# VHH binders against Band 4.1-like protein 4 (epb41l4a): the designs that were tried, part 1

Every score and structure here is a prediction.

Target 1, 289 residues: Band 4.1-like protein 4 (epb41l4a), of Danio rerio (Zebrafish) (Brachydanio rerio) (o57457r11to299)
Amino acid sequence: FYCEVLLLDESKLILTTQQQGIKKSTRGSVVLDYVFSHVNLAETEYFGVRYCDRSHQTFWLDPSKTLAEHKDLIATGPPYTLYFGVKFYAEDPGKLKEEITRYQFFLQVKQDVLQGRLPCAFNISAQLAALAIQSELGDYDPYKHTAGYVSEYRFVPDQKEDLEDSIEQIHKTLLGQVPAEAENNYLAIAKTLEMYGVDLHPVFGEKQAEYFLGLTPVGVVVYKNKTQVGKYFWPRITKVYFKETQFELRVLGRDCNETSFFFDAASKTACKNLWKCCVEHHTFFRMPE
Below, numbering starts at 1 at the first letter of every chain, in headers, positions and changes, except where a header shows other numbers; antibody chains aren't numbered by Kabat.
F stands for the ipSAE by ESMFold2-Fast; E and O both for that by ESMFold2, at different seeds; each is averaged over both directions (binder to target, target to binder). V2 = 0.75 x the mean of E and O + 0.25 x the DockQ between their complexes.
[cut] marks letters that were taken out.
The coordinates of atoms that the task and the answers printed are left out; those that the model quotes come from them. Centres of patches stay.

## First folded at step 1 (VHH)

Design g08
Fold by ESMFold2 at other seeds, look of step 2:
Structure g08 (fold): chain B 289 residues (1-289), chain A 124 residues (1-124)
Amino acid sequence: as target 1 above (289 residues)
Amino acid sequence: DVQLVESGGGLVQPGGSLRLSCAASGFTFSDYAVGWFRQAPGKEREFIGAISGSGDSTYYAVSEKGRFTISRDNSKNTLYLQMNSLRPEDTAVYYCAAGDEGTYTIHPSEYDYWGQGTLVTVSS
């Protein structure tokens, strides 16, 4: 067995039979524990490890199953590639107990912004990027940070010169912010963005209309043409069910009447994955603490 | 062919604890979502909580938040309910139930198989 776990700082953790004794009969929880120990996490409940199948669909490694039971992972290797990341986005990352947890959230959200999963307006993009560069480079120093230094880094999609100029000007105003402070300020801004913590799943509705279901910290959001057309809070969801490609969400209204919403996924595999992610979100975000 | 058998019920003083078990047979236990319901005399069955076939996803009724813990041991084909800080209003017959892999619901009608129940009485 030979596996590379890609971490959020872009480093790799190599897991093999020879070094760790990891075999196909090893449970996912053991792999997760190696990763969590390597990054020194205590608040592990927010995090998981993902893999992609040959069809490029992404799955969370199930801690209760053996690696062999992850059929779509096993079909891709050896070697295997796994991706460490945030599975459940804390609604307020500032309340996370440990600095290392907030740092991992910062790395994840920075990646989300860079990859376009978390869209930001120009002024917010400039603020976030300036905070990221303050964390990475420290205080602005005119002898080290010559004209155009921001161009050496990528913080957002389609990073143009006018944005880079704004980033530089804001960076100059951040003198004295230590990395942990800049990272916390980054998260404080990012948590307010509409797509923060939204896990999107493509589905079809009635008459094959195309939608996305967003699994969020507060509930399930339905999107059509990038516009929110429905929002169902976790406490009001009374049934989550799938069979084959059909997904059912049942919601309790204020009048005590329940309404079911039906969607089709593109495949049986996509439907089961949507269902599992939805159930896991429901369970996590209904926890007392 | 499918059989669910609850056990562990009995008389407990208020503030006490009790653990219920549900032994399953006649099917591949890990392929089923399983859960607990209860029914006081003259009332409808009410949902307590459920756990997925793998044991990685658990849902509890809001009213039982923090007092009850559901777990399963697939190697023993057994579902458990740990009840703490028991109150007289917890007096009821407790049932276990099973539904297919995709089942995640508070509704009793969506579960395919039921046990016979075990009585829990909370009284001094």
Scores: ipSAE 0.177, ipTM 0.623, lowest interface PAE 3.8, mean pLDDT 88
Fold by ESMFold2, look of step 4:
Structure g08 (fold): chain B 289 residues (1-289), chain A 124 residues (1-124)
Amino acid sequence: as target 1 above (289 residues)
Amino acid sequence: DVQLVESGGGLVQPGGSLRLSCAASGFTFSDYAVGWFRQAPGKEREFIGAISGSGDSTYYAVSEKGRFTISRDNSKNTLYLQMNSLRPEDTAVYYCAAGDEGTYTIHPSEYDYWGQGTLVTVSS
């Protein structure tokens, strides 16, 4: 068994039978424990490890299954590639107990911004990027940070010169912020963005109309044409069900009447994955005690 | 021939503990969501909790207050309910139930297969 786990700092953890005794009969929880120990996490409940199948569908490694039981992972290798990341986004990352947990959230959210999953307006993009530079480079130093230094880094999908100029100007104002402060400030801004912590799943409604279901820290959000058309908080969701490609979400209204919403996924596999992710979010965010 | 058979019920003193088992046969156990319900005398069946086919996700009714723990052993095709700090109000017939892999609900009508039940009596 030979596996590469890509970490959020872009480094790689190599897991093998020879080094760790990992076999296909090994449970996913053992793999997760090696990864969590490697990054020194104690608050592990927010995190998981993902894999991508040959159809480019992404799945979370199931801690209770053996590696062999992950059929879509096993079909892709050897070698196998796994991705460490945030599975459940804390609604307020500032309340996370340990700095190492907040640091991993910072790395994840920085990646979300860079890859366009977390859209930001110009002024927010500049602030976030300046905080990221403050964390990585420290205080602005005109001797070290010569013209164009921001261009050596990428923070957003479309990083133009006017944005880079704004980033530099803001970086100059952050003098004295230590890395942990800058990272916490980054998260404090990012947590307020609409798409923070939103796990999007494409679905189809009547007449093959395309929607997205967003699994979020507060509930399920339905999008059509990038517009929110429904929002259902976790405590009001009473049934999550799938059969074949059909997904059902049942919600309790204020009048104690329940309404069901039906969607189709592109495949049976996508439907089961949507269902599992939805149930896991419901469990995590519904009963935080 | 699908069967669910509960066992482990009996008489328990208040504050005591009891572990119920549900043996499953006639289907691929790991592909089913399975759960526990109870029915006190004169009352409707009440959801206790359920566990996903893989065992990775466990769901509990809000009324249980964390005294009960659901687990499964897919190698033995067995579902468990660990009950602690038992009270006379917990006296009921306890049922296990199974729904296909997509089932996540408190509604008994959405579960396809049921056991015959095992009686738990907590003394007064």
Scores: ipSAE 0.076, ipTM 0.542, lowest interface PAE 4.8, mean pLDDT 87

## First folded at step 4 (VHH; from c02 with R53S)

Design i04
Fold by ESMFold2, look of step 4:
Structure i04 (fold): chain B 289 residues (1-289), chain A 123 residues (1-123)
Amino acid sequence: as target 1 above (289 residues)
Amino acid sequence: ELQLVESGGGLVQAGGSLTVSCAASGRTFSSYAMGWSRQAPGKERELVAGITSGGSTYYADTVKGRFTISRDNAKNTLYLQMNSLKPEDTAMYYCAAGDEGTYTIHPSEYDYWGQGTQVTVSG
């Protein structure tokens, strides 16, 4: 057995039978524990390890199943590629107990911005990127940071010169922010963005109209044509059910009546994955401490 | 048909702990969603805790932090660990099972039920 776990700092953790004793009969929890130990996490409940199948669907590694029971993963290799990341986005990452946890959230959200999963307006993009530079490079220093230094880094999908100029100007204003402070300020801004922590799943409604279901820290959001058309908070969701390709959410209204909403996934596999992700979000966020 | 048999009930003093168990018949136990419900005299049956076929757990607010549901698929056994017991927890406790896709707060969504085990918490 040979796999590479891609970490959020762009490094790799290599897991093999020879070095760790990992076999197809090994449970996912053992793999997760190696990853969590490697990155020194204690607040592990927010994190997981993902894989992609041949259909480009992503799945979270199930800690309770053996690697062999992850048939869509096993079909992709060897070698296998796994991705460490935030599974459940804290609504307020500033309340996370340990700095290392906030650092991993910072790395995840920075990646979300860079890959376009977390859209930001120009001014917000410049602020976020300046905070990321402050964390990486420290205080602006004109003898170290010569013209064009921002262009050596990528922070957003379409990083043009006017944005880079704005990033430099903001970086100059951040004098004295230590890396942890800059990273926390990054998260404080990013957590307010609409798509923060949103796990999108394509579904179909009546007459095969396309929607997306967003699994978020506060509930399930329904999108049509990139516009929010429904929002159902976790405490109001009383049933999450699937059969074949049909997905059902049942929601308790203010009138104490329950209403069911039905969607179809593109396949049985996509439907079960949507159901599993939704149940896992509900159990994580519905029962706050 | 799946058959469910509860055990482990009894009398316990307030503040004490008790574990109830549910033995299930059949080789497909791991494919079921499982749950514990309770019914006190004069009250309706309520779901106390649930665990999905995938292992996700859910608790009623009245028992959250005090009760823990777990399953051992190798032994076809469901458990409910009850700590910090209160007289209000006195009830008949029932084991339940539903199909693979089940995740619900409603006892009526479960298909198979045991006969129950009595838990009595003295004041």
Scores: ipSAE 0.587, ipTM 0.836, lowest interface PAE 1.4, mean pLDDT 91
Fold by ESMFold2 at other seeds, look of step 5:
Structure i04 (fold): chain B 289 residues (1-289), chain A 123 residues (1-123)
Amino acid sequence: as target 1 above (289 residues)
Amino acid sequence: ELQLVESGGGLVQAGGSLTVSCAASGRTFSSYAMGWSRQAPGKERELVAGITSGGSTYYADTVKGRFTISRDNAKNTLYLQMNSLKPEDTAMYYCAAGDEGTYTIHPSEYDYWGQGTQVTVSG
């Protein structure tokens, strides 16, 4: 068995039968424990590892199943590729107990911004990027940071010169922020963005109308044409159910009446994955401890 | 057909601990959502804890932090570990099962039920 786990700092952890005794009969929890130990995490409940199937659908590695039981993963290798990341985004990452946990969140959210999963307006992009540069380079120093130094780094999907100029100007104002402080300030801004921590799943409503269900730290959000058309908080959700390709979300209204919403996924596999992600979010966020 | 048999009930002092178990036979256990409900005399049956086929757990507010649901798919057994027991926990405890996609706070959404095991907490 030969597996590469891509970490958020862009390094790899290699897991093999020879070195760790990992084989297809090994449970996912064992793989996760190796990864958590490698990155020195104690607050592990927020994190997981993902894999991608041949159809480019992503799944979280299930700790309770063997690697062999992850059939869509097994079909892709060997070698196998796993992606370490935040599974459950803390609503307030500033309340995370350990700096190493906040650092991993910072790396994840920085990636989310860079890949376009967390859209942000020009001035927010500039602030976030300046904080990332402050963390990486320290204080602005004209002897070290020559003209165009921001261009050596990528922070957003469409990084043009006007943005880079704004980043430089803000970097000059961050004098004295140590890396951990800059990273925490990054997270404090990013947590307020609409798409922070949103896990999108495509679904269909009546007449094949396309929607996305967003699994978020606060609840399930329904999107139509990139516009929020519904928002249901985790404490108000009383049932999450699937059968075949049909997904049901049942919510308790302010009038104490319950209403069910039905959606179809593109396949049985996609429906079960949506259901599993949704119940795992509900379990985590409905009952924070 | 799925059969559910609870065991491990008994008399325990307030503040004590007890584990109840549910043995499942018949159909494939690992595909079911499982749960524990309880009913005290003169009260409605209430869901105490649930665990999905994928292992996600949920608890009623009245037992959260004191009770732990778990399952052993190799032994086809569901468990409820009950700690810091109170006289109000006295009830008949029932094991329940629902189809794979079940995740709900409502006992009525479960399809299969055991006969129950009595837990009595003296206070």
Scores: ipSAE 0.622, ipTM 0.844, lowest interface PAE 1.2, mean pLDDT 91

## First folded at step 5 (VHH; from i04 with S56Y)

Design j06
Fold by ESMFold2, look of step 6:
Order: sequence, then C-alpha cells, then structure tokens
Structure j06 (fold): chain B 289 residues (1-289), chain A 123 residues (1-123)
Amino acid sequence: as target 1 above (289 residues)
Amino acid sequence: ELQLVESGGGLVQAGGSLTVSCAASGRTFSSYAMGWSRQAPGKERELVAGITSGGYTYYADTVKGRFTISRDNAKNTLYLQMNSLKPEDTAMYYCAAGDEGTYTIHPSEYDYWGQGTQVTVSG
C-alpha cells in the first residue's frame, strides 16, 4: 500500500505498509490519526481526509471503514492520493483553542480564495492578500520588498497589477502584526463572506431546474444561478432522507409548521453522498436557534 | 419481514444506569437506520435516539449527554445506554427500524417496531 496525503501547506505525507503498517484492512481512523499527529492537531473534529474517484467526485475518508471498503478510492490506485483539509468550517475560527488549528484553517481558506471557491470583491481580496503577505513576509521593509514584490505570490484567481498595487499599500499599513495575528485577521474577514465554509452539491428541482444545495456551518442553503433562494438552519431541520436519487429535507418553520423539500441528484451515488454529508453537518452543527 | 425484540428493561433508582438492547432478525441489520422511542403513560411516543446505517447519531434534547445509542452489526443488536436516569425517563422503550436513508426526529417515519421493554425510574 502506497499513499500520498497532500497537506494544506502543499507538502506530502507518505504512508506505506513498510513504514506505518498500513494495509487495505486498516481503518480510515488510523490513517486520519497519522495525519493529525503529523500536523500536531489536537482539535481534530474539524478536519478530514478526502479522495477523488475516477469520475472526479470527491468523498471524505470514512474513519469507521477499512480502506478496502472505500471501493472508489481503491479503484484509483495504487498509488493513492488523499487530501487533508477542513471538513467542518468553524463559524468563528478565532475561538479555536490552538494556534496550529487556526493556522490550518488559514491555509484552507487561503486555498479556497486562490482557487475561486470563496469569491471576494476587489477591496476584500486586497485586504486578505495583504494579511497573507504580512503573515508570510512579516513587516513591509523597503530594502527587502522592492517594487513589484507582490507579483511573486498568488492570492486570488485573477491577480492583476491594480490589485497587486493595492495589496502593497495595505501591507505597508500592517506593521507590527505578527504572523498569528495576521492569520486571525484573515479568518475574521473571510468568515463573513457568503461562500465561507459552503460545501456545494448539484441537485435538480421541479421541471429539471438546476440548483445547488450548500452545506454550511449554519444550515442548508439553496442556490439557483449562484443566488441564494432558501436558507434552513440546522436546528430547524427535522428530517434528512434519501431513497435512490431523491433527497428530502424537512424543516420546521417559525410558525411550528413543517415543510418538506424534494430534490433529485444526478445519480444514486451522488444522492447518498449528499445525504451523508448533510447528516454529518447536521450532527456536527446542531445549534439551537 | 424484520422482527425486533427488546430486552433489559426494569426498575432502577434515580441517578442510576440501565442498558436496554434490541435483537433484530429476518433482514440485513447493517442496512437499516435504527432508533429508540419511548412512550410514557398519557403521552405521545417520542424519539429518544437514532442511529443511521453508517453510525451517525441523533438524540432528543431531554436525553443528550445522558443516553448513548450504539449498534453492533455483527450481532444484529441495537443498544441504548441510559445514565443519570430521572423519574421522567419512566416509559415503555421501543426499538425501531427504517430505510437506509432515514435520519429524523419523527417516530412515524420508522417502518418496523418491537413490542417494547418497560423502564421504571423511582425516586
């Protein structure tokens, strides 16, 4: 067994039978424990390890199953590639107890911004990137940071010179922020963005209308054409059900009446994965009111 | 046809602990979502705890932190560990099973039911 776990700092952790004793009969929890120990995490409940199947669909490694029971993972290798990341985005990452946990969240959210999963307006993009530079380079120093230095780094998907100029000007104003402070400030801004911590799943409604269900820290959000058209908080969700390709979400309104919403997934596999992710989020984020 | 048989009920002093169990027969247990409901005299049946086929759990607010649902798929057995019992927990406890996709607070969404086991908490 030969596995590479890609970490959020772009490094790799190599897991093999010869070095760690990992076999196809090994449970996912053992793999997770190796990864968590490697990155020195104590607050492990927010994190998981993902894999992609040959159809490029993404799944979380199940800690209770053996690696062999992950059929779509096993079909991709050997070698196997796994991706460490945040599974459950804390609503307020500033309240995480350990700096290393906040650092991993910072790395994840920075990746989300860079890859376009967390869209940001120009002014927010400049602020986030300047905080990332402050964390990476420290205080602006005109002897170290010559004109155009921002161009050596990538922070957003479409990084143009006007944005880079704004990043430099903001970096100059951040003197005195230590890396942990800059990272916390990054997260404090990013947590307020609409797509922060949103796990999107494509579904179909009536008359084949396309929607996305977003599993978020606060509940399930329904998107049509990238516009939010519904929002249902976790404490108000009373039923999450699937059968074949049909997904049902039942919600308790403020008037104490319950309403069921039905969606179809593209396949049975997609439907079961949506259901599993939704149940996992509900279990993790069951917050009153 | 799935058959569910509860056992382990009895009389227990307030603050005490009790484990009830449910033996399942006639179908592949690992594919079912399972649950425990209870019904006290004069009250409606309420879901106490549920566990999906994949092991994700749900608890009524009145039992969170005190009760633990678990399943042993090799033995086709569902368990409810009840700690810090209160007189209000006195009820007939029923084992329930539903389709693989079941995750709900509503007992009416479960398809198969046992006959129940009585739990009585004194003092």
Scores: ipSAE 0.607, ipTM 0.851, lowest interface PAE 1.4, mean pLDDT 91
Fold by ESMFold2 at other seeds, look of step 5:
Structure j06 (fold): chain B 289 residues (1-289), chain A 123 residues (1-123)
Amino acid sequence: as target 1 above (289 residues)
Amino acid sequence: ELQLVESGGGLVQAGGSLTVSCAASGRTFSSYAMGWSRQAPGKERELVAGITSGGYTYYADTVKGRFTISRDNAKNTLYLQMNSLKPEDTAMYYCAAGDEGTYTIHPSEYDYWGQGTQVTVSG
């Protein structure tokens, strides 16, 4: 067994049979524990490891299954590529107990912004990027940070010169913020963005109308043409069911009437994955802690 | 065909603990979603706890923090650990199973049922 685990700081952790004794009979939890130990995490419940199958569908490594039982992973290698990341986004990252946990959230959300998964308006993008630069470089220093220094870093998908100028001006105002403070301020802003912590799954409704289901910290959101057309909080969801390619979400309305919504996934595999992710979110975010 | 047999019910004092279990016969226990429902005399059957084929658990609000559902796929057995029992927990407790995709608060969505085991909480 030979795998590379891509970490959020863009480094790799190499896991092999020779070094760690990992075999196909090894449970996913053991692999996860090596990753969690490597990044010094104690608050591990928010995190997981992903893989992609041959059809480019992503899945979370199941800690309760052996590696051999992950058929779609095993078919892709060796070598294997795994991706460490936040699985369940805390609604308020500021309440996370340990700094290292908030740091990993910061790295994940920074990646989400950079990759376009967390869209930000110009002013928010500038603020977030300035906080990221403050964390990375420390205080603005005109003798070290010569004109154009921001261009050496990427913070958003379409980073133009006017945005970079705004980033520089804001960086100058952050004097004295230590890295942890800047990272916490980054998260405090990012958590308020609409797509924060949203796990999107493409589905089809009646007449093959395309929708996306967003699994979020607060519930399931239905998107049509990038517009929210429904939001169902986890406490109001009374049934999550799949069979073949059909996915059913049943919700309790404020009038105490229940309504079922049916969607089709592109494949049986995608449907089961959507169902599993939805159930996992429902169980995680229904806990009163 | 899946057969479900509950056991472990009995009389217990308020504040006490009890474990009920459900032995399943048949193939592929690990592929079923499992649950515990209860029915007090004159009341509707209600789901108190569920566990998916993958081990994810959920609980009715009335039992959260007091009851724990678990499964042992090697022994084809479902468990319900009941702590801090109250007189209102008195009921017949039923084991239930549904297909792999089942995750619901509605007992009617389960396909297989046991005959039940009585739990009586006094005092």
Scores: ipSAE 0.589, ipTM 0.833, lowest interface PAE 1.4, mean pLDDT 91

## First folded at step 6 (VHH; from m01 with S108D)

Design m05
Fold by ESMFold2 at other seeds, look of step 6:
Structure m05 (fold): chain B 289 residues (1-289), chain A 123 residues (1-123)
Amino acid sequence: as target 1 above (289 residues)
Amino acid sequence: ELQLVESGGGLVQAGGSLTVSCAASGFTFSDYAMGWSRQAPGKERELVAGITSGGYTYYADTVKGRFTISRDNAKNTLYLQMNSLKPEDTAMYYCAAGDEGTYTIHPDEYDYWGQGTQVTVSG
């Protein structure tokens, strides 16, 4: 067994039978524990490890299953590639107990912005990128940071010169922020963005209308044409059910009446994954602080 | 052919503990969601706790922190550990099973039930 776990700082953790005793009969929880120990996390409940199947669909490694039971993972290797990341986005990352946890959240959200999963307007993009540069490079220094220095880094999907000019101007205003402070300020802005912590799943409604279900820190959000058309908080959700490709969400309204919403996933596998992720979110975000 | 048989009920004093069990047969236990419901005299049946096929648990607010649901897929057995029992917990406790997609607070959404086991908490 030979596995590379890609960490959020772009480093790798190599897990093998020879070095750690990892084999196909090893449970996912053991792999997770090696990763959590390696990055020195105590607040592990927010994090997981993903893999991508041959069809480029992603799944979370199930801690209760053996690696062999992850058939779509096993079919991709050896070697196997796993991705460490935030599974459950804290609604307020500033309340996380340990700086190491906030640092990992910062790295994850920075990646989300770069990959386009967390869209943000020009001015917000410039602010976030400047905070990321402040964390990485420290204070602006005109001797070290010559014209065009921002171009050595990527922060957003469409990083043009006008944005880079704005990033530089803002970086100059951040003098004195230490890396941890800049990272916390990054998260304070990013947590307010609409798509922060949203796990999107494509579904179909009546007449094959295309929707997305977003699993979020506060509940399930329904999107049509990139606009929110429904929002159901976790405490109001009374049933999450699937059969074959049909997904059902039942919610308690303010009038104490319940309503069920039905959607179809593209496949049985996609439906079960949606259901599993939804149940996991409901379980996690229903708990008290 | 599917059967659910509860056991372990009885009389217990307030503040005490009790474990009830449910033996399952006639189906692939690991593929099913399981749950415990209860019904006190004159009251509607309520779901007390549930556990999915993958082990995700949920609890009614009235028992959270005091009751623990668990399953042993090798023995086809569902458990409910009840601690810090109160007279209000007095009820007939029913084992329930639903297909693998079941995750709900409603006892009527489960497909199969046992005959129940009585738990009586004396004040």
Scores: ipSAE 0.658, ipTM 0.870, lowest interface PAE 1.2, mean pLDDT 91
Fold by ESMFold2, look of step 6:
Structure m05 (fold): chain B 289 residues (1-289), chain A 123 residues (1-123)
Amino acid sequence: as target 1 above (289 residues)
Amino acid sequence: ELQLVESGGGLVQAGGSLTVSCAASGFTFSDYAMGWSRQAPGKERELVAGITSGGYTYYADTVKGRFTISRDNAKNTLYLQMNSLKPEDTAMYYCAAGDEGTYTIHPDEYDYWGQGTQVTVSG
């Protein structure tokens, strides 16, 4: 057995039978524990490890199943590629107990912004990027940071000169922020963005209308053409059910009436994955602190 | 055919603990969602706790922190550990099974039921 776990800092953790004793009969939890130990993570409940199947669909490694039971993963290798990341986005990352946890959240959210999964307006993009530079480079220093130094880094999908000029000006104002402080300030801004922590799943409604279901820290959001058309908080969700390709979400309204919403996934596999992710979110975000 | 048989009920003093169990047969236990419901005299049946085939749990607010649902797929057995029992917990406790897609607060969404085991908490 041979796999590479891609970490959020762009490094790789190599896991093999020879070095760790990992076999196909090994449970996913053992693999997760090696990854969590490697990154020195104690608040592990927010994190997981993903894989892609041959159809380029992503799934979370199930800690309770053996590696052999992950048939779509096993079909891709050896070698295998796994991706460490945030599974459940804390609504307020500032309340996470350890700086190591907040650092991993910072790396994840920085990646989300760069890849376009977390859209930001120009002024917010500049602030976030300046905080990322402050964390990486420290205080602005005119002897080290010559004109155009921001161009050496990528923070957003469409990074033009006017944005880079704004980033530099803001970086100059951040003198004295240590890396942990800049990272926390980054998260404090990013947590307020509409798409923060949103896990999108494509579905179809009546007459094959295309929607996305967003699994979020506060509930399920329904999107049509990038526009929110429904929002249902976790405490109001009374049923999450699937059969074949049909997904059902039942919600309790303010009028004390329950309403069921039905969607179809593209396949049985996609439907079960949507259901599993939704149940996992409901379980995680309904629990008291 | 599918059977669910509860056991372990009895009389216990308030503040005490009790474990009830449910032996399942006639189906592939690991493919089913399982649950515990209860019905006190004169009241509607309520779902106490549920556990998906993959092990994700749900608890009614009235028992959260005091009750723990678990399953042993090798033994085809469902458990409910009840701690810090109150007289209000007195009820007939029923084992339930639903298909793998089941995750709900409603006991009527489960397809199969046992005969129940009585738990009486005296105060």
Scores: ipSAE 0.698, ipTM 0.880, lowest interface PAE 0.9, mean pLDDT 91

